# VH-VL binders against Tubulin polymerization-promoting protein homolog (tppp-1), part 7

Target 1, 180 residues: Tubulin polymerization-promoting protein homolog (tppp-1), of Caenorhabditis elegans (p91127)
Amino acid sequence: MAAAAGFNWDDADVKKRWDAFTKFGAATATEMTGKNFDKWLKDAGVLDNKAITGTMTGIAFSKVTGPKKKATFDETKKVLAFVAEDRARQSKKPIQDELDAITEKLAKLEAPSVGGAAKANAAGVYSRLTDHTKYTGAHKERFDAEGKGKGKSGRADTTENTGYVGAYKNKDSYDKTHGK
Below, E stands for the ipSAE of ESMFold2; O stands for the ipSAE of OpenDDE; V2 stands for 0.75 times the mean of E and O plus 0.25 times the DockQ between their complexes.

## First folded at step 4 (VH-VL; framework fv_bebtelovimab)

Design v6 (at its last look DockQ between E and O 0.02; V2 from the best seeds 0.00; counts 0 for: pae E 14.1 > 2, placed apart)
Fold by OpenDDE, look of step 4:
Structure v6 (fold): chain C 180 residues (1-180), chain A 124 residues (1-124), chain B 109 residues (1-109)
Amino acid sequence: as target 1 above (180 residues)
Amino acid sequence: QITLKESGPTLVKPTQTLTLTCTFSGFSLSTSGVGVGWLRQPPGKALEWLALIYWDDDKRYSPSLKSRLTISKDTSKNQVVLKMTNIDPVDTATYYCAHRGYSYGWGYYGFDYWGQGTLVTVSS
Amino acid sequence: QSALTQPASVSGSPGQSITISCTATSSDVGGYNYVSWYQQHPGKAPKLMIFEVSNRPSGISNRFSGSKSGNTASLTISGLQAEDEADYYCSSYTSSSTVFGGGTKLTVL
């Protein structure tokens, strides 16, 4: 028997949010579609197409809703539990841990995002953006090994206007070749 | 065969930091699903969970003791270390490290292998 | 107060069956499906007897069985033997925490 993972949220509060997503594009909807479910998870950063994929969520959704293809709030919780179970199989962590991670993200999202830019979990994006160890190219040069900004020295395109193309190996050889 | 052994001081003064080391064999903490935990048991009292570290360096702490606990691992040495700060006589207990097993299809076994424990006495 | 409540003691005669209950008292015990049971003899480390409510690790006697109804998990020991005299602890894994019951002392009469 799949250990029934518990939801660590306030049902009343989450139901309000659920309702907002349920009614997204369908103002009179009382049950959530698979599409809106995925939107909810995507907007919350739960569905990331890596750890949790649309395939995983689709399978879970279908298991619960069958031919109806719509979920009540309680059915939605069941779907979430199945998603957590599937994730747990992959991560090899307790289902509860995975469910908690999902529910925590969902609980933070108050309303559907209008206009395609899934607010990337600002925290994850910020963590990536602030992880100086992952900086590549010009960005890497702006920060020291400790992640502290080098200030002007890191921004200074020291384009030494030496007039020589950066890959010119014979820099300062002119005087040697022309007898000064 | 899986074995675990606790090592560290058996006598600690109040306010000091307790450092305990768990040395294990028969498994690797690089194996997915594996965890090593610390538990304690005051004399004549119930078991208490302290901390857990997973193969992927995910760490879990007792909520009540989180601020005082640090768990770490050295996979190459098959060791897990627990540090507890600001030790008090109330922390006198037998401390155990234990393996947390994972079974495919069944989930977590709980703590399926235990060290023999080490008694730590906190006294001035 | 322990999130899990056990009777302080139980007793039985050899050959009898006894049951130890473990009741979740806190609503925070969301992961009560991860119930484990441990046996502990005096001066020894705990031994895992049951995991995930009803599963036995390899090497554990089939005299030990686990069940759950509602918010109460139960450990049943059938055909009670003298060696079964020990302390028994239930445990549950919750989000970010493992909790234990207060333990039950089993006496074999």
Scores: ipSAE 0.656, ipTM 0.851, lowest interface PAE 0.7, mean pLDDT 87
Fold by ESMFold2, look of step 4:
Structure v6 (fold): chain C 180 residues (1-180), chain A 124 residues (1-124), chain B 109 residues (1-109)
Amino acid sequence: as target 1 above (180 residues)
Amino acid sequence: QITLKESGPTLVKPTQTLTLTCTFSGFSLSTSGVGVGWLRQPPGKALEWLALIYWDDDKRYSPSLKSRLTISKDTSKNQVVLKMTNIDPVDTATYYCAHRGYSYGWGYYGFDYWGQGTLVTVSS
Amino acid sequence: QSALTQPASVSGSPGQSITISCTATSSDVGGYNYVSWYQQHPGKAPKLMIFEVSNRPSGISNRFSGSKSGNTASLTISGLQAEDEADYYCSSYTSSSTVFGGGTKLTVL
């Protein structure tokens, strides 16, 4: 795994953002999927398919999560460190510099960018957790959040859970371009 | 399940433009992450990558051949087209099109499904 | 010529293990995180055997394994069988292109 790099952010503050993306498409989720990880990086402007690509993020995520395919907050930090290491190999900059650039962008972003729900009344009160659940986009839903080898969910949890065949069923994401 | 087939002329003259069509089934180029590439292999020689087009029309070309190559797609016909200008006898090769998949969480696969290939001979 | 260097040939007897190497030119070592391996029998299209250094597609025998150390990726074939006789190519990509090694002819004695 990536060694030695430190995170220049406030863990408690960033964990709130992490929770929002983790629950995108699944209000009860407690661990982040690769799809939601890539969405977080894309919405923050980190995953640009030029300097940092979905191939880089996918490899890093896979290295940390293995067959579980979901990451805790601490595991997500390890994934970010691997992405920074991979980028640093290409950019020739120190790993810490690349990690700082990544974490700065991620820390600025409060919530997923989608056509969400706006349900608050002028005088009414409702749960903020419900707000984040309703903020998740309908076009994404929970297609790939639950099905990568744990629960029975839609198409992603079919008997056909092979490498490349499963991957073709698992194409419900915005940012697919790699190899620049 | 996934199949690809190359079509185009088998004999071309120098200086002409070679147009090759990849017709595929079992997947769509409207599907996020999917790409189709072109490769070639001169008789008895190594594989050489030529070009790649993704579902979102992002295109990549071999640096040494970039000035001669154009890749395009017609998603409604399940086709990808490669044009190579100013053909020369050294371009004699078997030309392949191949599928390239992507999975969030696993990244890009290599070229996991290939056509049978089509031999293009350039007359001297 | 290629940014990826493979030995021209390798041989082994049935039941033996063999390893094929794939070494990047230093100018492009970042691409090795995405190494794939292909098998090609005479007259046929290549077949993907390994992707992302060490992952096997569904249906590929566990006799085929991949690894990487520094700027060198390796394909290991254990329990060599006559049908393993073929050309083997490594592949990787850089920031904007895909590269292939020159290929290795595996002969099963």
Scores: ipSAE 0.006, ipTM 0.478, lowest interface PAE 14.1, mean pLDDT 76
ESMFold2 (binder alone), look of step 4: mean pLDDT 88; pTM 0.916

## First folded at step 5 (VH-VL; framework fv_bebtelovimab)

Design w1 (from v5 with light chain S96R T98L; at its last look DockQ between E and O 0.25; V2 from the best seeds 0.57)
Fold by OpenDDE, look of step 5:
Structure w1 (fold): chain C 180 residues (1-180), chain A 122 residues (1-122), chain B 109 residues (1-109)
Amino acid sequence: as target 1 above (180 residues)
Amino acid sequence: QITLKESGPTLVKPTQTLTLTCTFSGFSLSTSGVGVGWLRQPPGKALEWLALIYWDDDKRYSPSLKSRLTISKDTSKNQVVLKMTNIDPVDTATYYCAHRRYSYSGYGFDYWGQGTLVTVSS
Amino acid sequence: QSALTQPASVSGSPGQSITISCTGTSSDVGGYNYVSWYQQHPGKAPKLMIFEVSNRPSGISNRFSGSKSGNTASLTISGLQAEDEADYYCSSYTSRSLVFGGGTKLTVL
């Protein structure tokens, strides 16, 4: 009897994420649709249309949900296990190794991507976005050396109505250069 | 016949990077289902799994040592390389590379190199 | 990762049967059927004797058998021979890793 593959994640944590995907496009949903399941796997990089295809996931999903075509969290875990099993048959790796790979990717994804852009590790992007030391251009001017927002002073293109563009370094140099 | 042989430095200084090479014969790391792993055994102590690389370049690491380990393969040379950074005397051990094929050995390693003793000393 | 628990040593006379236990938790031995056993003679590399609790690799004597109950796996060696004197290690999958026992020294008296 093939040892039942185990999930190496925190169920409570993953359930929260699962809920987010379950409710994607359906705010009152309590069970995950096949479409949202595929979205979850795709966003996580699990469904790559190479090693794991939409056909594989669809078959697994149907096996568990039948005519209901919706999955509870526990049923979703069963679907994932079937996907891992199917992949393992192809890869000739242990089912557990395939499941681990899947669950690792899923655990890293916090929320559904909006507009098809795989939300890169929001944490990494957030950290990069919040790292004021890496701010370039106009963003750099909005924050002080300590990363604190300068508020209005950092945003205010104080266009001194002096007729000179703010970045004009030669303010009041015209008379010096043109001999009046 | 499947054979594996470990090679690399036998003496390493603390904080350095240990690089070990496994050269094998009798199988190919292009074959589906094949993996090569690294294990170690401190003198008089138990075995410890370090890393595994599959034919498809899927890499697995011991969670406790993942940050220090890099495993790679050269299929054309029948070689697997393990790098371990920030070496410490506690890393003194006999290091083994070993073959695994799930269909034949499950999570077990069915063929082993003879091992190479790596001593970490200042 | 906590090592699996093995007796430090076991002994038996030629022809006898001995059993080596490997005790883990529900997160390793008890949670999966991925228990392996290795034989290791002094100065030699380990040899796989059992995989997935009770399976023998090709070429391994049928004198070696494996079983599991709860969180404890067992290696049984029947018809004990002098050549069986060695260290024996159990291993199990656990949390995306492999864990080993502390080893058991088998002495053939």
Scores: ipSAE 0.780, ipTM 0.914, lowest interface PAE 0.6, mean pLDDT 89
Fold by ESMFold2, look of step 5:
Structure w1 (fold): chain C 180 residues (1-180), chain A 122 residues (1-122), chain B 109 residues (1-109)
Amino acid sequence: as target 1 above (180 residues)
Amino acid sequence: QITLKESGPTLVKPTQTLTLTCTFSGFSLSTSGVGVGWLRQPPGKALEWLALIYWDDDKRYSPSLKSRLTISKDTSKNQVVLKMTNIDPVDTATYYCAHRRYSYSGYGFDYWGQGTLVTVSS
Amino acid sequence: QSALTQPASVSGSPGQSITISCTGTSSDVGGYNYVSWYQQHPGKAPKLMIFEVSNRPSGISNRFSGSKSGNTASLTISGLQAEDEADYYCSSYTSRSLVFGGGTKLTVL
C-alpha cells in the first residue's frame, strides 16, 4: 500500500493482540490464517457483512498471501491496507479514514471473544475470566462500542462523482498497491 | 450550487453547552462520499478542525476536543448539528461548517458557510 | 508538536512570484500527501486553493501551485495580483486529526 496511508497504532502492542488471534484454535501457530484474520475483524466489529464483507477480506488476504494462505504480522498489515482501500472505493471516504477506523477497532480488542458472556463452554473458568477481562478495563469496555455496525446509518451509496475522485484513480500509490 | 449557513447563539456563558446548526442546500448528505465538517477560528488565530460527519453517519472528532463534542445530522432537514459542552472563554471563535470534497486521499473543504461568531462572556 | 510552521508574513509586487512555506514533521507533512492550502480574505470564509499537496480544484488559477520536499510544503503564487492579498493557511493530516499552520499574511505592494 502507498505512503498516502499509515497505521495509527503501536505495532508492538498490536502484535501481541495479533498473536492471540493467530494462535486461536492452533496454539503453536506463528502466522495468521484467513479464518483467524476474519475472526479478528469480526470480533472487533470491522467485518459486519455490510460495509466490510468476508468477500472483501478474503480477496485482500489472498492478494497478499497467495498459495501460502498464512500471513506474518507485516503481511497482515498489508491485508488491512487492501481492505481499507477496497472499502474506501465504496464509501468514497479517504483511504486513511477507513484505515483509521479499522485500526482503532482492532487495537482495542485484546483477545478472541467467546460468544455469549453468560454461556459457559468447555473452559468455564476461561470464559468467566474472558468476560471479566472484557468489562474490567477501559480497553475491554471499548470492545462493545467499537463493534457496533448500526452506527453507520443508511449505507445507500449514491453515485455522485466529483472531479476529485478521477484525480485519485491515477495516483501512483493506488497503482503500485494494486499492481504489486 | 452548494451553500451552507451556520446558526446558533452568538453570546454564551461559561459552562453552558453550545449548539450550532449547519443548514445547507445544493447537495444531499445521503450522497456517497459527502461529508460536513465543523471548524473554528479564534480572533486573529489559525483555523482549527473540530469534527466531521459522513453521509453514512460515520463521525470523526478532533482528539483534543472529542470529550466535549457531539456531531449529528438530520437528513430530512438538510442540517448538521454540533454540540460543544463546558464552554469557556478559549472557545470564543468564528465557527464554520464546510462541505467535504470527495477524495480517496484528500481532506479538503471546498464549500464553506459564512461563519458565525460565538463570544463567551464571563 | 503537530503544529505546522508558516512565516508570519510575506510580500511581493504585482507580477512577481512568491512562495509560502509550511513546515511540519515526518508524522504529518512529510509522512502523508494530505496537504491542503486555503486562502482567506478579511471577513470571509477560507477558500480551498490546493489539496493533496499539488492538486487545484476546478476554477483555481494555475498561478497557484503546490509542492513539497521532505517535511516542508510550499504554495507558489506566480504573477501576483492585488486580489491575492490575503491570509494563507496550510493543513495536513496527522494521527487521526487535521492540523493547520499558523497562517501567512500576504501583502501585495
Scores: ipSAE 0.566, ipTM 0.822, lowest interface PAE 1.9, mean pLDDT 81
Fold by ESMFold2-Fast, scan of step 7:
Structure w1 (fold): chain C 180 residues (1-180), chain A 122 residues (1-122), chain B 109 residues (1-109)
Amino acid sequence: as target 1 above (180 residues)
Amino acid sequence: QITLKESGPTLVKPTQTLTLTCTFSGFSLSTSGVGVGWLRQPPGKALEWLALIYWDDDKRYSPSLKSRLTISKDTSKNQVVLKMTNIDPVDTATYYCAHRRYSYSGYGFDYWGQGTLVTVSS
Amino acid sequence: QSALTQPASVSGSPGQSITISCTGTSSDVGGYNYVSWYQQHPGKAPKLMIFEVSNRPSGISNRFSGSKSGNTASLTISGLQAEDEADYYCSSYTSRSLVFGGGTKLTVL
């Protein structure tokens, strides 16, 4: 199943937040661990153990990172896309809607939970993060959850004609093989 | 058979609040995966998406219009209501409500109301 | 102006194939696989013909097909019939919103 999803956030702003969580408890770390990934999503209200669980995030993280068990910023985006896809299967909403809900919450969170001083600083930045004008620009990057094709100017991506098997799961008359 | 029908004023004055009601049949907004959206089409112009509400009361808004829009539902009455504040002549358009069923299917609207023309004039 | 560019009109004869283009940017058509096509007859509401670039809703004829190359999506109608005469609109996801093309009037000669 291939699913292409776009990140509606400013990568430079979000990467600063990602770096803070990556270095939480490990000042020299350059790649995010699964534990710090879960902390980021929990602090942002994404990982609530109801709609999005540690089991879901763990499966998605392992799927992207494999034996390395650490993620670069771009790999972290792939993990988020798989979390959105898994959530969409449960919620029956489009993958992009679930990804947008996740990214909106992550983009608003400035820093890891470390006490009252950090919370005061985050509050001062929220008006800028939630300012509509900051989010009216063009999306800068697109992620395909399976690492399949990205949009390129003036050239067809032949993998697009493979089909989207997930779309058929919500149709009562769909068969795994046509006419069978 | 899924049907939707828009209702509301056909003429409104600048600065007023526009309230439109979508009344539907053939589906329930308590059914998992179901949503209802509002779109508009000014005369001679493109369709524009305004808002969407899902069965679980999750709401999505056009970013450029979010501060002016409120979408709500009454599941027991089979109705979805859109309110748009501070209306302006540029808001003159045919307003549509539309059904959204599919998961994994992106942003497709498969059944539409007939549309209601709203003219904004002093 | 519409966010996505479509030709104002196209025409064809019964039995022929025609193609309608929909050109955007890397932040809409080029950036997402969420392109839909709608058919609109005069005085009627739009009807969904294609979603997610190339998928057909149940009940839509296989004469209608969709594709995408870079920033341009295309709707192709094969075996053109008189009833296909209508306005056609493309739509794409962009950032946090949906955008639409200006529409193409198809005339069946």
Scores: ipSAE 0.075, ipTM 0.601, lowest interface PAE 6.4, mean pLDDT 80
ESMFold2 (binder alone), look of step 5: mean pLDDT 90; pTM 0.926

Design w2 (from v5 with light chain S96K T98L; at its last look DockQ between E and O 0.17; V2 from the best seeds 0.00; counts 0 for: pae E 3.9 > 2, placed apart)
Fold by OpenDDE, look of step 5:
Structure w2 (fold): chain C 180 residues (1-180), chain A 122 residues (1-122), chain B 109 residues (1-109)
Amino acid sequence: as target 1 above (180 residues)
Amino acid sequence: QITLKESGPTLVKPTQTLTLTCTFSGFSLSTSGVGVGWLRQPPGKALEWLALIYWDDDKRYSPSLKSRLTISKDTSKNQVVLKMTNIDPVDTATYYCAHRRYSYSGYGFDYWGQGTLVTVSS
Amino acid sequence: QSALTQPASVSGSPGQSITISCTGTSSDVGGYNYVSWYQQHPGKAPKLMIFEVSNRPSGISNRFSGSKSGNTASLTISGLQAEDEADYYCSSYTSKSLVFGGGTKLTVL
C-alpha cells in the first residue's frame, strides 16, 4: 500500500497564496487552471524541468481534474501528492520527503511573479533590505542608529542655499580675511 | 549479507564531541535508494532517531538535535560518521547505526548494528 | 518530540493471540501510513517486524501482523511462542522526524 503523504504546511496560509495564483490573469477564477498551476510551481522553483517536469505536472493535473481541467484547493493538493509520488519513484526517496520539499518551496512563495523573474526568497530579501545594520552608503544616512528613517533630513542634501558649497569650511570667513 | 558495526569511544567527557563510525558490508551507499541512519537508546528507555544520510548525500536530522549533529559518509570505505557536539550525561546511550529499507515510507530500518554503549561521565 | 503511547506491558500464554497498541495523533499515526514495529530482545539490537502499518519484511513470521484504525496502530502476534518474549516498539513519521513509542514488554506465561 502506497504510504499516504501529508502536507506539512498551514492550509489557511497556503490557500491564500493559492488564491493569488488561481486568480492570476483571471480575477474571478475560483479554481486553478493547469497553466496557473505550472506557473505556481515554476515560480516556487518546484518545476525545474529536470527533477520535476511539465509533463509530470500535466499528467498529475489531468488525473485529478479530468475533463474539467480546473482544480479546487483540495484537488490541487491531490495533484501535488501525485507529483511527489512520481518524483519519489524516480529519486527512490520516500514520498513524504519529496512532498515536503515541494511544500516547503511553495510555502515560501507569497505571490505570482510578474515578468518571469522568479522572485526567489522575498522574505530573505525583505529581511536583508530591512536590516538597517547592513545598509551601506546613502542608505545608511537615511536611517538613524535605531533604524528609523530620518525623513527629509536624511534625504535632503539641505544645501542651505547660503551660496556656499556644503563642504566649505570657511563659511563667514570672507569678511575676516578681506578686512571689511 | 548486510552487516553494520559501530565504533568509537565508549567513554566521553561532558562538553566534548562524540564521534561514532559505522562500518558496513553487503551493500553500497552509492546505490540509489540506500540510506544509513543513527539511532540511540538510553539504558532502559525507548529508541530515538538521530540522523539519516542518503546515497546522494542528502542528510536528515532529528529536529530537536539538529544543531548538535553532523552526519557524513565515505562511500569508498563503506563508512558513515556521526558527530555530536556538546555532549552531556543525558546523552548516555547505546548508539546504533542501521540500514534504511527502501520503501515509499523510507523510515524503516531493516538491518542494525549490535550497538555501542557510550557513557558520558566527568 | 512527543512519544507514541504504548502499554507498558502485555502478557499471554503460548498459542494465544495478543495485541499491542500504539496511539498517536492525526499528525503521525493517524496522518500517515509510516508506522513500523520493532522487536528487541534483552541486550540485542532492534529487529524490524512490520513496516508501513501492515507489511512484513522477508523472513518475518506470518504470526506478526499490523493494522491501523484512526490514530491507533496495532501489532498482533498470533500463536504466541516463548521466543516472542521481548520489548516491542512502534514508530511513525511526524513533522519531518521519526518518533518512537515508549515500548511494550511482552511476557509469555
Scores: ipSAE 0.636, ipTM 0.845, lowest interface PAE 0.8, mean pLDDT 88
Fold by ESMFold2, look of step 5:
Structure w2 (fold): chain C 180 residues (1-180), chain A 122 residues (1-122), chain B 109 residues (1-109)
Amino acid sequence: as target 1 above (180 residues)
Amino acid sequence: QITLKESGPTLVKPTQTLTLTCTFSGFSLSTSGVGVGWLRQPPGKALEWLALIYWDDDKRYSPSLKSRLTISKDTSKNQVVLKMTNIDPVDTATYYCAHRRYSYSGYGFDYWGQGTLVTVSS
Amino acid sequence: QSALTQPASVSGSPGQSITISCTGTSSDVGGYNYVSWYQQHPGKAPKLMIFEVSNRPSGISNRFSGSKSGNTASLTISGLQAEDEADYYCSSYTSKSLVFGGGTKLTVL
């Protein structure tokens, strides 16, 4: 099972970033929605709709969360492991290599990006989070110079099922590992 | 039939840059999941991993040597090149290139070249 | 990168089983299921015997088996034969890198 793969990051450090995305647009949230999970992956450059698609992330999120539709930090790690497994079947790299590529990008991203509409609602939350949640832990080196090439694979099919979590169960457009 | 062959100088002087070429056949480095790595073995000592390059140009380096190493590929020529800068007598070793692919060997190297001994003059 | 600890030598008589250990840390052997074992006869390139802890490549005898417990991986050779006399190396994935053990010389008595 991909959920048993090792995570090459500092959990405490990354959980701060996870918390920021969890609370994006919902200041009292304690568990991550599929929408904010996809935002995290998109802002980090992981969800690019080429190598890793919204269909892949939506299916993985649903597998872990079921009817709850939101994930704890530990459950979010399981979602990431399923995404890495799905990617590895296509790339033919070890699952650990694909998980490392994902976690490297996520660990380097510090805060959610904001747009015009999201800025109005998130700006208050974002300001308080940046003022209250400064990094206080040891800065552990996660730097792997030249250790990762940019994974550039052909596009998965993204035209019909675009990774919106709420849509995947209704469409019967389940993305199998044999995508063309 | 997968084969790999190392080529390059067999005697080099300290401070020079060592360039080794791996020429292979029976597979393409354009094939998804395929990688070629470099390893070395000093006389009478253990194997040491140096670098790895994947089909998508994803590159990995031994952390202790990464400042001295550059790996590159030419998929059209079926070649992978390793450069090691500022060599020293301690770099005397047999150098191997080796094939891997997740579906065949996980993170293991399943086909190896015969190796080439590189001696660094003292 | 961390080195993996193997015994320097091990010996056994024909027909016996022997086990070679490979001890790492929770950051390599204990943390990942990417342990490999290689056999190397004098003057030859290494040969992959086991990958992913316990899997055999095509053409490798089932006398060779692998396992791990905690931070220690093991290669077991059953029905020991003279041609098994060689150096054996373990390796493990660690954070986008590979580390090797120091090698174990197997002598068949």
Scores: ipSAE 0.326, ipTM 0.675, lowest interface PAE 3.9, mean pLDDT 80
ESMFold2 (binder alone), look of step 5: mean pLDDT 91; pTM 0.932

